Miniprotein binders against Homoarginine-6-hydroxylase 2-ODD-C23.2 (2ODDC23.2). Designs and how they scored, part 6

Target 1, 357 residues: Homoarginine-6-hydroxylase 2-ODD-C23.2 (2ODDC23.2), of Arabidopsis thaliana (Mouse-ear cress) (q8h113)
Amino acid sequence: MVIYHRKVVFTYVRAKRFYHFLNIEMVTDFKSLLPVIDISPLLAKCDDFDMAEDAGVVEVVGKLDRACRDVGFFYVIGHGISDDLINKVKEMTHQFFELPYEEKLKIKITPTAGYRGYQRIGVNFTSGKQDMHEAIDCYREFKQGKHGDIGKVLEGPNQWPGNPQEYKDLMEKYIKLCTDLSRNILRGISLALGGSPYEFEGKMLRDPFWVMRIIGYPGVNQENVIGCGAHTDYGLLTLINQDDDKTALQVKNVDGDWIPAIPIPGSFICNIGDMLTILSNGVYQSTLHKVINNSPKYRVCVAFFYETNFEAEVEPLDIFKEKHPRKETSQVAKRVVYGQHLINKVLTTFANLVENS

## First folded at step 2 (miniprotein)

Design a39 (from H4a with R20L Q23F E24W E28Y K73L Y77F E78M)
Fold by ESMFold2-Fast, scan of step 2:
Structure a39 (fold): chain B 357 residues (1-357), chain A 100 residues (1-100)
Amino acid sequence: as target 1 above (357 residues)
Amino acid sequence: SQEVTDLLNKAEQLVREADLLIFWGDIYKAVELLRQAIDLLEKALQIHPSDPEAKKLIERARELISRANELLLSGDFMTARKLLEEALKLLDEAEKLLKG
C-alpha cells in the first residue's frame, strides 16, 4: 500500500511536469497543486518530551507552516490509518446510498433527532444555493444538559443505518482514529505557529467537539452542476476521505484560481477552518472550496470536522498575537462562542425542517 | 501534406485542452473536446497521409483518445490521462515523419 501511495504521488508530479513541458501557457502556475505531507515523523514523536527539537518533526512542521500559509489545504500521508479501513468506510457508504429511498428515510434528519441523520438531495443550502448531494450528519454524542441551553438543539444519539449491519461499529472506530489524528496534526500546527505542541490543548481542546458529514454526490450528464457551493469550514481542521477515482473537490488558491484536489488513494485531504484562523491571529486562513458534479459516476466523500470545546470562547491566542502581530483590526479580532456558531449554522442549513416541525 | 499537419496540430491542441479540463475536474467539457479531436484525426486519415508509418501512428492515437473518452465517462481519470499522454507522443512522431 505504501508503495502504491508513492507511485500515485509520483504520477501526479509527473503529470504536472508533463503539462509544463508541453506548453507552459496551458498550465496554471505551480501553485495549482496541493502540497503532500508525510506526517509519520510527527506521529512517531507525539509523546516525546523533545518533540519540538526532533529533526523529522521540524521538517514536517515546516511543511505544515508553508501549506497552511500558502493554500490552507494539503494531502496527509503516513497517518497510520489502514488503507483497508479508509476504503471500507467508502465501500459501506456507497452501499447505504444505493439503498431505496424508503430505507434511507428510516434514519431521516429531524429537529427531534437533534439534527442527526439522513438528509436527501436538495435539503442542504450553501450561501443560499441548493446543493446536489445527500448526506448523513453526525455529531459527538453528549449527555442531556451537558452544554446548557445552547446545546439542547443537538441532544440525542446519532442515527446509524441498520444496513450495512457493520456500519455503526465501523464508523465509531473510524471517528476515534480521525479524532486522534486531528489532535496530533494540531500539535504540529501549534509548533508551526511558534508555540509549544499544547497551545490549543491548554485552552481550546480539553473536551473537543466533532462533526462528521458522510456525503453522496449523484452522477450527472451535464457540466458545472454544484454538488456543494463555495464555503469555508467553520472548525479547526477537516479530514476528507474521498473516492479516489473521481475529481470533484476544487480549492480557491491565494491568487483567486480554482484548483482541483485530485484524489490520492489512501490519503486524507486536510484543510483549515474558521476557528483556527481566529486562534492563529489570521496567520492561517480558512480556504474557500466547492464540489462540482462533473462525472456520470456516483461520488462519496466522508468529511470529519475536528472542533474546539463546545463552550469555547474563540479569540486570537495571546502567544500567537505576540509572535504574529497584526497591523490592523480584522474579522480575526472578533470573539466567537463555538457552540453558538455551530447551532446558528445548523438552524440556518435546516431552516425548512424547523418551519415544518 | 500541410493539410494533414494542420489537422494534427488542431487535434493535439484539443487533447491538451481536454487534459487540462480533466485536471480541473470538468469531465463533460473534456469529453466534448476529445470528440472534436477524434473527428479531426478521422479527417486527416481521409486525406491520406503521404507516409504509411505516420498513418499508423495517427490511427493508434485516435484509438487511444477514443479509449480515454470511455474511461472518462466511467470515472477512471488517471488511466484516461495516461492514454492521452501516449496519444500526444504518437501524434508528435507522426508530424515529424510528415515534415521529414
Scores: ipSAE 0.000, ipTM 0.242, lowest interface PAE 17.2, mean pLDDT 82

Design a40 (from H4a with Q23Y E24L I27W E28D E70L K73W S74F T79I)
Fold by ESMFold2-Fast, scan of step 2:
Structure a40 (fold): chain B 357 residues (1-357), chain A 100 residues (1-100)
Amino acid sequence: as target 1 above (357 residues)
Amino acid sequence: SQEVTDLLNKAEQLVREADRLIYLGDWDKAVELLRQAIDLLEKALQIHPSDPEAKKLIERARELISRANLLLWFGDYEIARKLLEEALKLLDEAEKLLKG
C-alpha cells in the first residue's frame, strides 16, 4: 500500500492519471470486469512485414483474442490519439447540444440531406422502446453514383454545426484517426483469428464504410431512464469516446450480468459487431449493451462504427472457416448485403420523414 | 549501390503490377504488393544509398506509395494511380543517380 500513498503524494498534479491507473488495476484484477489492452506494441509494428513474429505484437494479439472471445468489449489505451483531441471532441459536442433547438435544427436530418444531421430527443427506438437521447448522424462521404441505386439514399455531404465554428475540422480529423486506429486493431484481430494481418483488408473490406453517431443524453433525476435500449452493433468494430465523469454504459456478460463500463480517461471502449461475428465464422460474438441515464448531468458519447465495403455480401471468410470449422451447418446462412441493411435501417428509423417530405 | 539498385528494381516491378491490378479492380492484391514495395524501399534506405539526392527521391517515392495505399483503402483509385505514376518517376531518377 506504500506505493499507492507515494503516488498520491508525488503525482498530485496528475491526480486524474492516478485514478485512471487505479481503475486499470482494479479492472485487470477481477474476472467479471472489462479488460484493458495497451495496443501500443501492435501500433509500433502494424505496417512491418515481420509484424506476426514480433513479441510485443504476439502479446497484444493474445489479449485481443481473449477479450473478443470472453466479452466482446475492452478498453483500448496506447492508441496514439491525444488526450487533447479526445477531450476537445467531447467539449465541442457539449457546446453544440447546449444550443437552442432552432440552432440544432439548422442541420436536421432530411431525405434531401442524405439522412445526415441532427435528430431530436426521443426520435430513436431500440427494440420498441423510446431512447432518451439526441444525436448527429454522420456517414462516409462518397461521390454521386459510387454505390449505385442503393447508395443514392445516403448521397451528399455530412451536415456539421457552424457553432462551434471549429467543429467540422475537428471531427474530420478525429474520424480519420478513428478510421486508421480501427484498421490497425483489425490487423491484430486478424492475427488473433489465425490469419494474416490483412484478412480484413480483402475484397469485402478494401473500401470500408464508416458510420458515426455523436450522442447527447439529457440529465435526469429519475433512476433507470433508458438512454439507449439493449442492442448489439451491426458493424465490425465500434470505438466509443465517452464522458469521463458519468458511468452509464452497461455490457451484458456471458452469465447474463450487466457490467458497468466505468470511464477510463483517455481510453476508447472498443466492441465487436455482428458482421465481425459472421466474418470470424462465429469465433467472436457481438455483445448486448445499453445506456442508462442515471445522473442529473448531461452526458455525451461519440461512437465511431468501422464497417465493411458498402456493397459487400457479408459471409464467413474462407480462411476462418478452415481454421475454425463449425461442427454442422445443415443450411447455408443467408447472405446480408451491408449497404442494403444500412439503407433499410435508415429508412425504417426515418419513415415519417419520407411520408411528409 | 548495386544492392540498392536491385531493391529499387524489385519495388518498381511490384508498384507496376499493383497499378495493373488497380486498373483490373483487384484492389486487395494491389494493397498487398504496395506494402511489399514499401518494405523493399525501407531496406534500400537502411543500407544507405551513396547519393544523397537519390536517398531523398527514394524517401519521397516511399511516401507517395504509402499515400496511394491509404487512398486505395478509401476508394480513391484515380488519385492513387497518379501518385504511383509519380513514385515510379522518382524511383527511375534515383536509379539513374545511383548508376551514374
Scores: ipSAE 0.000, ipTM 0.095, lowest interface PAE 22.8, mean pLDDT 80

Design c01 (from H3c with E40R E43L N46F K47M E50W D53E R54L)
Fold by ESMFold2-Fast, scan of step 2:
Structure c01 (fold): chain B 357 residues (1-357), chain A 88 residues (1-88)
Amino acid sequence: as target 1 above (357 residues)
Amino acid sequence: SEELIKQAEDLLNRVKELIDEARKLMEQGDLEEARRLLQRATLLIFMAQWIVELALKLNPDSEEAKRLLEEVKKLIDRLEQLLEEIKN
């Protein structure tokens, strides 16, 4: 290969080329790295009745299986969502968080707004410590009464900024694409677990709920400022769209070491949640992760959480209990009602906003 | 930033070790294992680049970050040369 720019700094274009080659011969034994997975062969066949027999699908499935077993976090490339859309979501999010508090408070999170909207810096706590971030919280919209008494807490439309004006339409388009992408990645994960492509599209999984947190982390000039305390995600699958020029997300590996999730432009970071741990009969782990504010620059992160049906009683799927039997003393939760678990988390996070009737 | 500098140095040391081992394997005719190590080194050098660039954004006057950025550039050039060599 003749290289035109032989004495310039390595660019994303060159990095993407090398990551494509890396995907053929992935190093699986190096526990300090998050794996990079090109899912384009999976997406090309994800609606085909014979996808399980496709060589490209089989290769992606093997990579997903290893990533989910070893660390529960990986980068996704070849996902088909345009770089323009990924970047515009972050650009418009920066524009919103740059506004005066008076403008952001127009969509303030309240109990009467269904816990949807803007939360100020320092309102959120993880493990008793204040998280140094602001956010917009969004949930799948649903008609009044659809999810019974437990769903009443989250009733109402999402609150979107009027400035930038295009934000609502952009985010609704983005959510739809993230929903479809998450479903398709889960078809690969279903195959990786030894099921059909559709084990996560059965009863109680076929009408997936979603949560989205649009998060802004203020610039800091001191060490050890917690942007978000150590936690696992509660759902099936998380897609993280983060700023490309800042490293703040840290993931705890199986050896107990914190490893940085260094941004790769145009990629999603993808991780598995507690519900997928239960559904897989504990084969795949939800992984502790945290965010440290370590830059004088403002950082945004848009986290999309793909969930079960709201009313789902989440327990290990029979097919995966058969394929992957566990000891009686397993630490995997026996049963969780997803909607109740979500409401309990929302009420705990926003306890200071709860109104006593 | 001290933590970022240390992390970048550790990654660059690993990259150098992998390149040296890959070169020995190429001399021995074990191109399959050499390619595997060069692909590992490629992932690590990209990670090191982003950490160093972040460290330099946090402290633009950091002589250590500037030194590491020059080291990153040289290792990227070396890695690109070895990947082209093994392809032929």
Scores: ipSAE 0.000, ipTM 0.215, lowest interface PAE 14.3, mean pLDDT 80

Design c02 (from H3c with R36K Q39R E43W N46I K47A E50F D53E R54Y K57L)
Fold by ESMFold2-Fast, scan of step 2:
Structure c02 (fold): chain B 357 residues (1-357), chain A 88 residues (1-88)
Amino acid sequence: as target 1 above (357 residues)
Amino acid sequence: SEELIKQAEDLLNRVKELIDEARKLMEQGDLEEARKLLREATWLIIAAQFIVEYALLLNPDSEEAKRLLEEVKKLIDRLEQLLEEIKN
């Protein structure tokens, strides 16, 4: 399992024929579809302000730069989060989604609950197409009034399943570790863009928001059932913890081909969001991806979204405009207020849940 | 640069907010939540120190950067004191 643990690899047999007399086939051992990055050298220096000068950090930064420029998706290993925790999150999520609907509806998503909680299979739509999944939506909790009238929409505590009983404590521990991991990966990305490790942390990440979707995809007996339609993620970085025994996530490459994200046990998949595209001055692109249900087995996927400050005014950072100038016709989107953008997406997605006061 | 100074100021303001909230939580006996805020404050102060020192490297005569570096040192001392208090 070493090959799949460290990289997604396919054995490719290529025939090279230089002479009509010789029919020689050469085996090209492997073709990697998505890059695999061991970030452990980056994490080893996460407390050091001189991390930019470390040889191990420089190597990881080079890999991050290539991955973000070429695909916008990569596997992360060497992240320090235990296999036990990663697997227990998926195990408890399976247990919850196997419950009868009446049990799951005890934490149903409502406007009054701050759009936090459980959503049934088949009520979500992406680009006008029904998505065959159920989910629990969670957001960073905050004090009443912290984000003004706009933030009022998302006020209140997350709704956690009471069964399994350990779920809340497990998920809160997991979220903390994903937050720390995302912060450290983004420091590496800041270096990859040619800045200091901390270019985002002053204006954009002094008080980072996060979103988490815990998603269950039902088993199907037919091919090409849409689990989640093609989209990009809105934020900075996404960490995906997916089941190991099912290939369903597909990533659109620069050539327009859909590349399967075959699971690597113990890894996260990491991808770039729209806000990072803007902040990088278009150097890194958020990549279209989708989920196709291809198995009679139930699949879970836990997606953690690392975001800017809720009230951040997101526009290209001056340092990255200077280092990576663009032509007028290729300029990225103008200023976006992250919190307003998030609220607009939430209200659009859950328009059917709006009821009279 | 001017931009680095602004980034450092934003980080230091957030560190002060986290320290103040952690102190209140410690007084209320919520040590678990206080530890979380102090860890976040520690991460942000390390980032602020790096940014300020880099700004000084680019402009050694910056009075703004020198002021911020002194503020960083004072906040580090305060954080270390609180981390020792909560440990005990």
Scores: ipSAE 0.000, ipTM 0.210, lowest interface PAE 18.0, mean pLDDT 80

Design c03 (from H3c with R36L Q39F E40M E43W N46E K47L E50Q)
Fold by ESMFold2-Fast, scan of step 2:
Structure c03 (fold): chain B 357 residues (1-357), chain A 88 residues (1-88)
Amino acid sequence: as target 1 above (357 residues)
Amino acid sequence: SEELIKQAEDLLNRVKELIDEARKLMEQGDLEEARLLLFMATWLIELAQQIVDRALKLNPDSEEAKRLLEEVKKLIDRLEQLLEEIKN
């Protein structure tokens, strides 16, 4: 005969051996978990006039509110983007980064190319330290002169790999789907903040800019190799499509602990950026996160950043100042011109690419 | 509490989907892909168990949380069987 507590301990020991076999450390504390949100009820109703009244939408909105208040990071499932597409994006990205440097350098990032293209390992620095990654940087394309003097720095077409030959078409399809998904998640976030579904589709927000970083992290045999240093994202919402085989992304929680964002196949990791912090009147905070290279296996990550209009003068939205007033002693968010903020970050990050006079 | 229960249910449904797909992949001889799905199912079960444990701490008499805890146990046993089958 086995008493209840002895049987529970046996089941726990067996589960721990399971994790050992799969070479994974056990997550034992609830506070170290990122929430998982199935957004399919939101997507089913996001264009309906009565979406705010739908029980399924209300449930998703409640989950989004808690995730954005407590951590600023969550997994998204039920998003409608096929597993085939999500996996093909990563597969073709692996194929590109496996090419010889001379092939990758055909789309080399330069100031003349609008800071668009391939950056080799060692070009990117975070907090004065060199990041152990290579990447392709892409931005929403726009015609010459559209964004005035500020936008001149980023003018020109994206540089896409010619090998694999279908990479450009695949990525452009993927970007369109990520743009629509981000807009629809933001309708839920708008409701979560107590607004209409469309508060993030106003004059400063209805022609959204986007940024995409396609990142390759080399395999390492030593611990604590920084793939990307601690930072917050600049914009509204980020969608992360990462390799599923090893945890590398870490998120700083409110207690100051780094919690792992363990990959869930077919999901996106979603997080909020600095501009959403401002627009929400500080209700949702952008969260520090980093990437640690911790495996001999090469890892890819495709990060899509949904942004305001390029020229947007970003300040708290009136509806959210009304719904969520700050204490009298709290500092109000400074007004930020999104495009200027982005350009300043680009020029700081790629200062070493500027030709000496 | 209700939200924690729903989150755990969603995770366990995903685990069941991963187990079903892994079984199909094993039948097709795609053992590497099957191992990855079983690995992810094992991780998601751990997350679900922690969420259920938290729900039980908030409401020790929750019949739904107790039901989900038994479901977690059954899925762990199923994963152990599949991992033994796939071992070579």
Scores: ipSAE 0.000, ipTM 0.208, lowest interface PAE 13.2, mean pLDDT 80

Design c04 (from H3c with R36M Q39Y E40L E43F N46D K47W)
Fold by ESMFold2-Fast, scan of step 2:
Structure c04 (fold): chain B 357 residues (1-357), chain A 88 residues (1-88)
Amino acid sequence: as target 1 above (357 residues)
Amino acid sequence: SEELIKQAEDLLNRVKELIDEARKLMEQGDLEEARMLLYLATFLIDWAQEIVDRALKLNPDSEEAKRLLEEVKKLIDRLEQLLEEIKN
């Protein structure tokens, strides 16, 4: 089918074999292009004791190392999550955001709901500017009292839409697969940093937290409408499942230029967060990125954030200090308690909800 | 806008390199690799066109952006010709 018609050729260049070839060509220019990494050799061996000795794993690990050092953003293909599931997540999300506000407000975000649920367009601010998006915010569910006084703010179940009816079950399945994928990518990243596959898992990830934002960006007929202001992500890894029909995500490269993250159907965009920067002893840097609404079409983006243990005291891991030594300076970041950092960000973002409760 | 112009120029140079390499592979009878390079070039030219369109929206009178748009059109025509050739 790929070769039979010019229109079909231009559409089907996004087949998996073509994406694998893109990875080979794009590895040498991270300044203008985001790298594409086929992680299927890593996934095939991710639970094997001797995975570090596998030639396919070594190749993927090398690509992860370069991507994380040079850009901090890359496309992931060969991840084993079906195109059907990836697309159905976006389709059901479009259906929810198309509902009247009265229906969406049935799961409205409140302090008493643990800051879980639907937020209206314009509630979110980045660097003092209003973000033109609506969202559903979800967090890993945990039993009352599990994370002490710090965790009380986020206690309670996620609020899921009743329409579409299948949405909760679909999203819970999706979250499980994203969690497993994130764990396995981090095993590759641990190897890339010169450690064992399990350097993060012993102390920092025995019970990993996750955050998910399901985001809708309204269509616009004007340029430069801020969908989400420039920021870095807080955690370890982010997996982005974005609509294929418009480029809105932009990533700051090493030269300070904004590079568009053009959608590749069936791929995830993966980026590193602030906690991974600390844990890697600064070897991998979290990268500034933003969303600009440039299309009259409604755009959906589902962002899954893989995080440390909630109570983790995040500081450079000893193995990575040894492998990648840095000059100690008076400006070196102090130890960060992940859960406290997350709660501070949640309360800052939703300060107006605290006042209205 | 200067940044968008540089990004578009870099992408168009990459497209030209891919087209030249694909042509060499076609002459050598390596049609499978040539096809993949042409498909990659097709993806990158779409990207370059979007960046040029964005630059023109920010500055409709930009002579640099208008010049790059003409270059995009010429490279699309060349890609279409090579894709038709490799089909046969």
Scores: ipSAE 0.000, ipTM 0.124, lowest interface PAE 16.9, mean pLDDT 80

Design c05 (from H3c with E43L N46M K47E E50F D53E R54Y K57R)
Fold by ESMFold2-Fast, scan of step 2:
Structure c05 (fold): chain B 357 residues (1-357), chain A 88 residues (1-88)
Amino acid sequence: as target 1 above (357 residues)
Amino acid sequence: SEELIKQAEDLLNRVKELIDEARKLMEQGDLEEARRLLQEATLLIMEAQFIVEYALRLNPDSEEAKRLLEEVKKLIDRLEQLLEEIKN
């Protein structure tokens, strides 16, 4: 008798990397998989009056709701940002971090530079321990005095390297596209919470702040080197553009297990931050995640953080308190002023730089 | 892209074969071999998911890739049911 075996010609290298991090315990737990969401139906209708009733939008909104309730991390595809741009951002970032240390120090992060610029390996601390990464920190630029005394700490232009020459223009274009994408995803999130697309508009998002960290993780020949310690993100939404041939990001699932966020080429990883947890009245939880350096190859990751208006007074929105009332003791903060909280985090993270200024 | 769709379909067909065989083994009380086949099916369905997602990234409007992604979801649901059933 003839036994037929189908031949598989496999060209997607990432599936092989999946095997490296998937142990026997994880293999039988489908809750360890991060959802993939094609948001193109949402984007096609995002500015339409009837978007909430569109069948494609409703389907995307359902997927967003499940992802945000379950794990708070998901892949975004169908986002409309070209593969060319996504890849050039990573390529130019590699070129910058490959430069001699003295060249990178030309844009060194300092208090007088508004805490904008290059930070060397070991400057960043998470839970009291040094992270094994280097980075460029950027913030939305604003006019002197625009955000009062609180904003004074972050005043000044972003520092961009002159090499590669196109880097500043590339990154500014990328930031604009990430800002637009984040706003549109939040319209879907607003619908997912049971509101209109526009519940975050106005006081929360009429003039949104953003933070971007361009991060380089040095290659290691040891297992389990901490590239970035366990943390939640502070803002509303984070978009991660990571190298697609290295798996390093790990996300804590609902069962308390760490699962790898295996890169999907051309996708963003998206996760929710602490401010969205507050605004949603605790319906969506910001999720602990970490980075493990586990490859001899250098890895880059560009993290774009979409934030509220700088002066926003962040507390649960009335509509979401009505739609999703809490009956148990809540650990969700009752009220925070976004800008003050950001400044407090910056000053805590870079406390050592104050003494070196 | 067309090649990726074909690879994903081949993997999904193998997953279905493994599920059918595992179910028969569970009915016969051979839980050790059934668990082995379900683990193999789990690895293959994850590979199929990655290939389908990559194909969707190359062509977001691919109805064939969207159909395969729905098939992946249904097979994951079936595998979860079997994995829950096999434990005591």
Scores: ipSAE 0.000, ipTM 0.177, lowest interface PAE 14.2, mean pLDDT 81

Design c06 (from H3c with R36L E40I E43W N46L K47F E50K)
Fold by ESMFold2-Fast, scan of step 2:
Structure c06 (fold): chain B 357 residues (1-357), chain A 88 residues (1-88)
Amino acid sequence: as target 1 above (357 residues)
Amino acid sequence: SEELIKQAEDLLNRVKELIDEARKLMEQGDLEEARLLLQIATWLILFAQKIVDRALKLNPDSEEAKRLLEEVKKLIDRLEQLLEEIKN
């Protein structure tokens, strides 16, 4: 930990030490605290055929299982992505949002840009309510026509600002590392569900889609300003890289109480999406979460969403239906075409842009 | 023991399906996808072997469990051959 001009800077080692300093065990009660999971034993063995028998992997898998069953949110440490990269992503994102609106509007989100680019404060709606944030929306790039008529809505390159200068290259490197990390965490989740490490691979993850939202929350001087309304994420797994000096993310626990996701420097927050709820036959829940702007300081959050193949027909996997049968009254959605679901959500979220295009 | 036999049979059927799909992908030149399916099949066959071993401990004279053990051995050999083929 280093303090300079009232800023606190942490490394991965110091983030782990800070958690330990609070006398908090990494195994927690999910009703009041989010668990912290060191995934380094999983990463060391994630490509080995005998990973399911490795003691370190078994321990991590047990922690993932409890976190996903009980609350669907956890901190990830031991992920191997450098503190420098994690912090530089946030730093350059702050620099972008500090620019005049004229500069930010150069990459303005439009239907003709494939719903990729900068959205101003008040463009995003959650459950019919306006959110107090601005963002850059990005999606995995693909060749024209690759995903047929459904994918046509999202065709085109991501829009990256020219200032800060290195932003595009930095974010592309970051996306690749988040993609690899998400794949490896899902191998642990597959084991936690009682399958092989590869149950999602080859069926749902041949060519995984991804979504990324780079979000800026303006400082506020009033209480209860909604930065992002209560929602679940649509995909498999979300990795959140949030500012470490402000607590704004809140997660709904099993009892219906909102618990704060206090930042741990150098960590990711990881949560379960709707597609993983379906694939797991409802064993793992996509959990409601929200963002409350509660500080006069500007807050940045970079959310990476790891998704199925665009055209995947998502329904409970047979192995998990057999391992984890459900009563008919608690059935999950039977079948969802991921790409169609994503397009429907995009068009609903940005309905105002369609009328003004 | 009947439930263990059924679980092993279900896993072996899944392994056979993965092998067939992987072979089709290999013929199409999609070696990365084929390797993933063979890795899945390898883990599932090793898991099936443990289930069969457990069934045999509960009933050493089970002809069904002995039959499944022989099928497990054949599938392991087949998977090893396919993995070497992709590698080379």
Scores: ipSAE 0.000, ipTM 0.272, lowest interface PAE 14.5, mean pLDDT 82

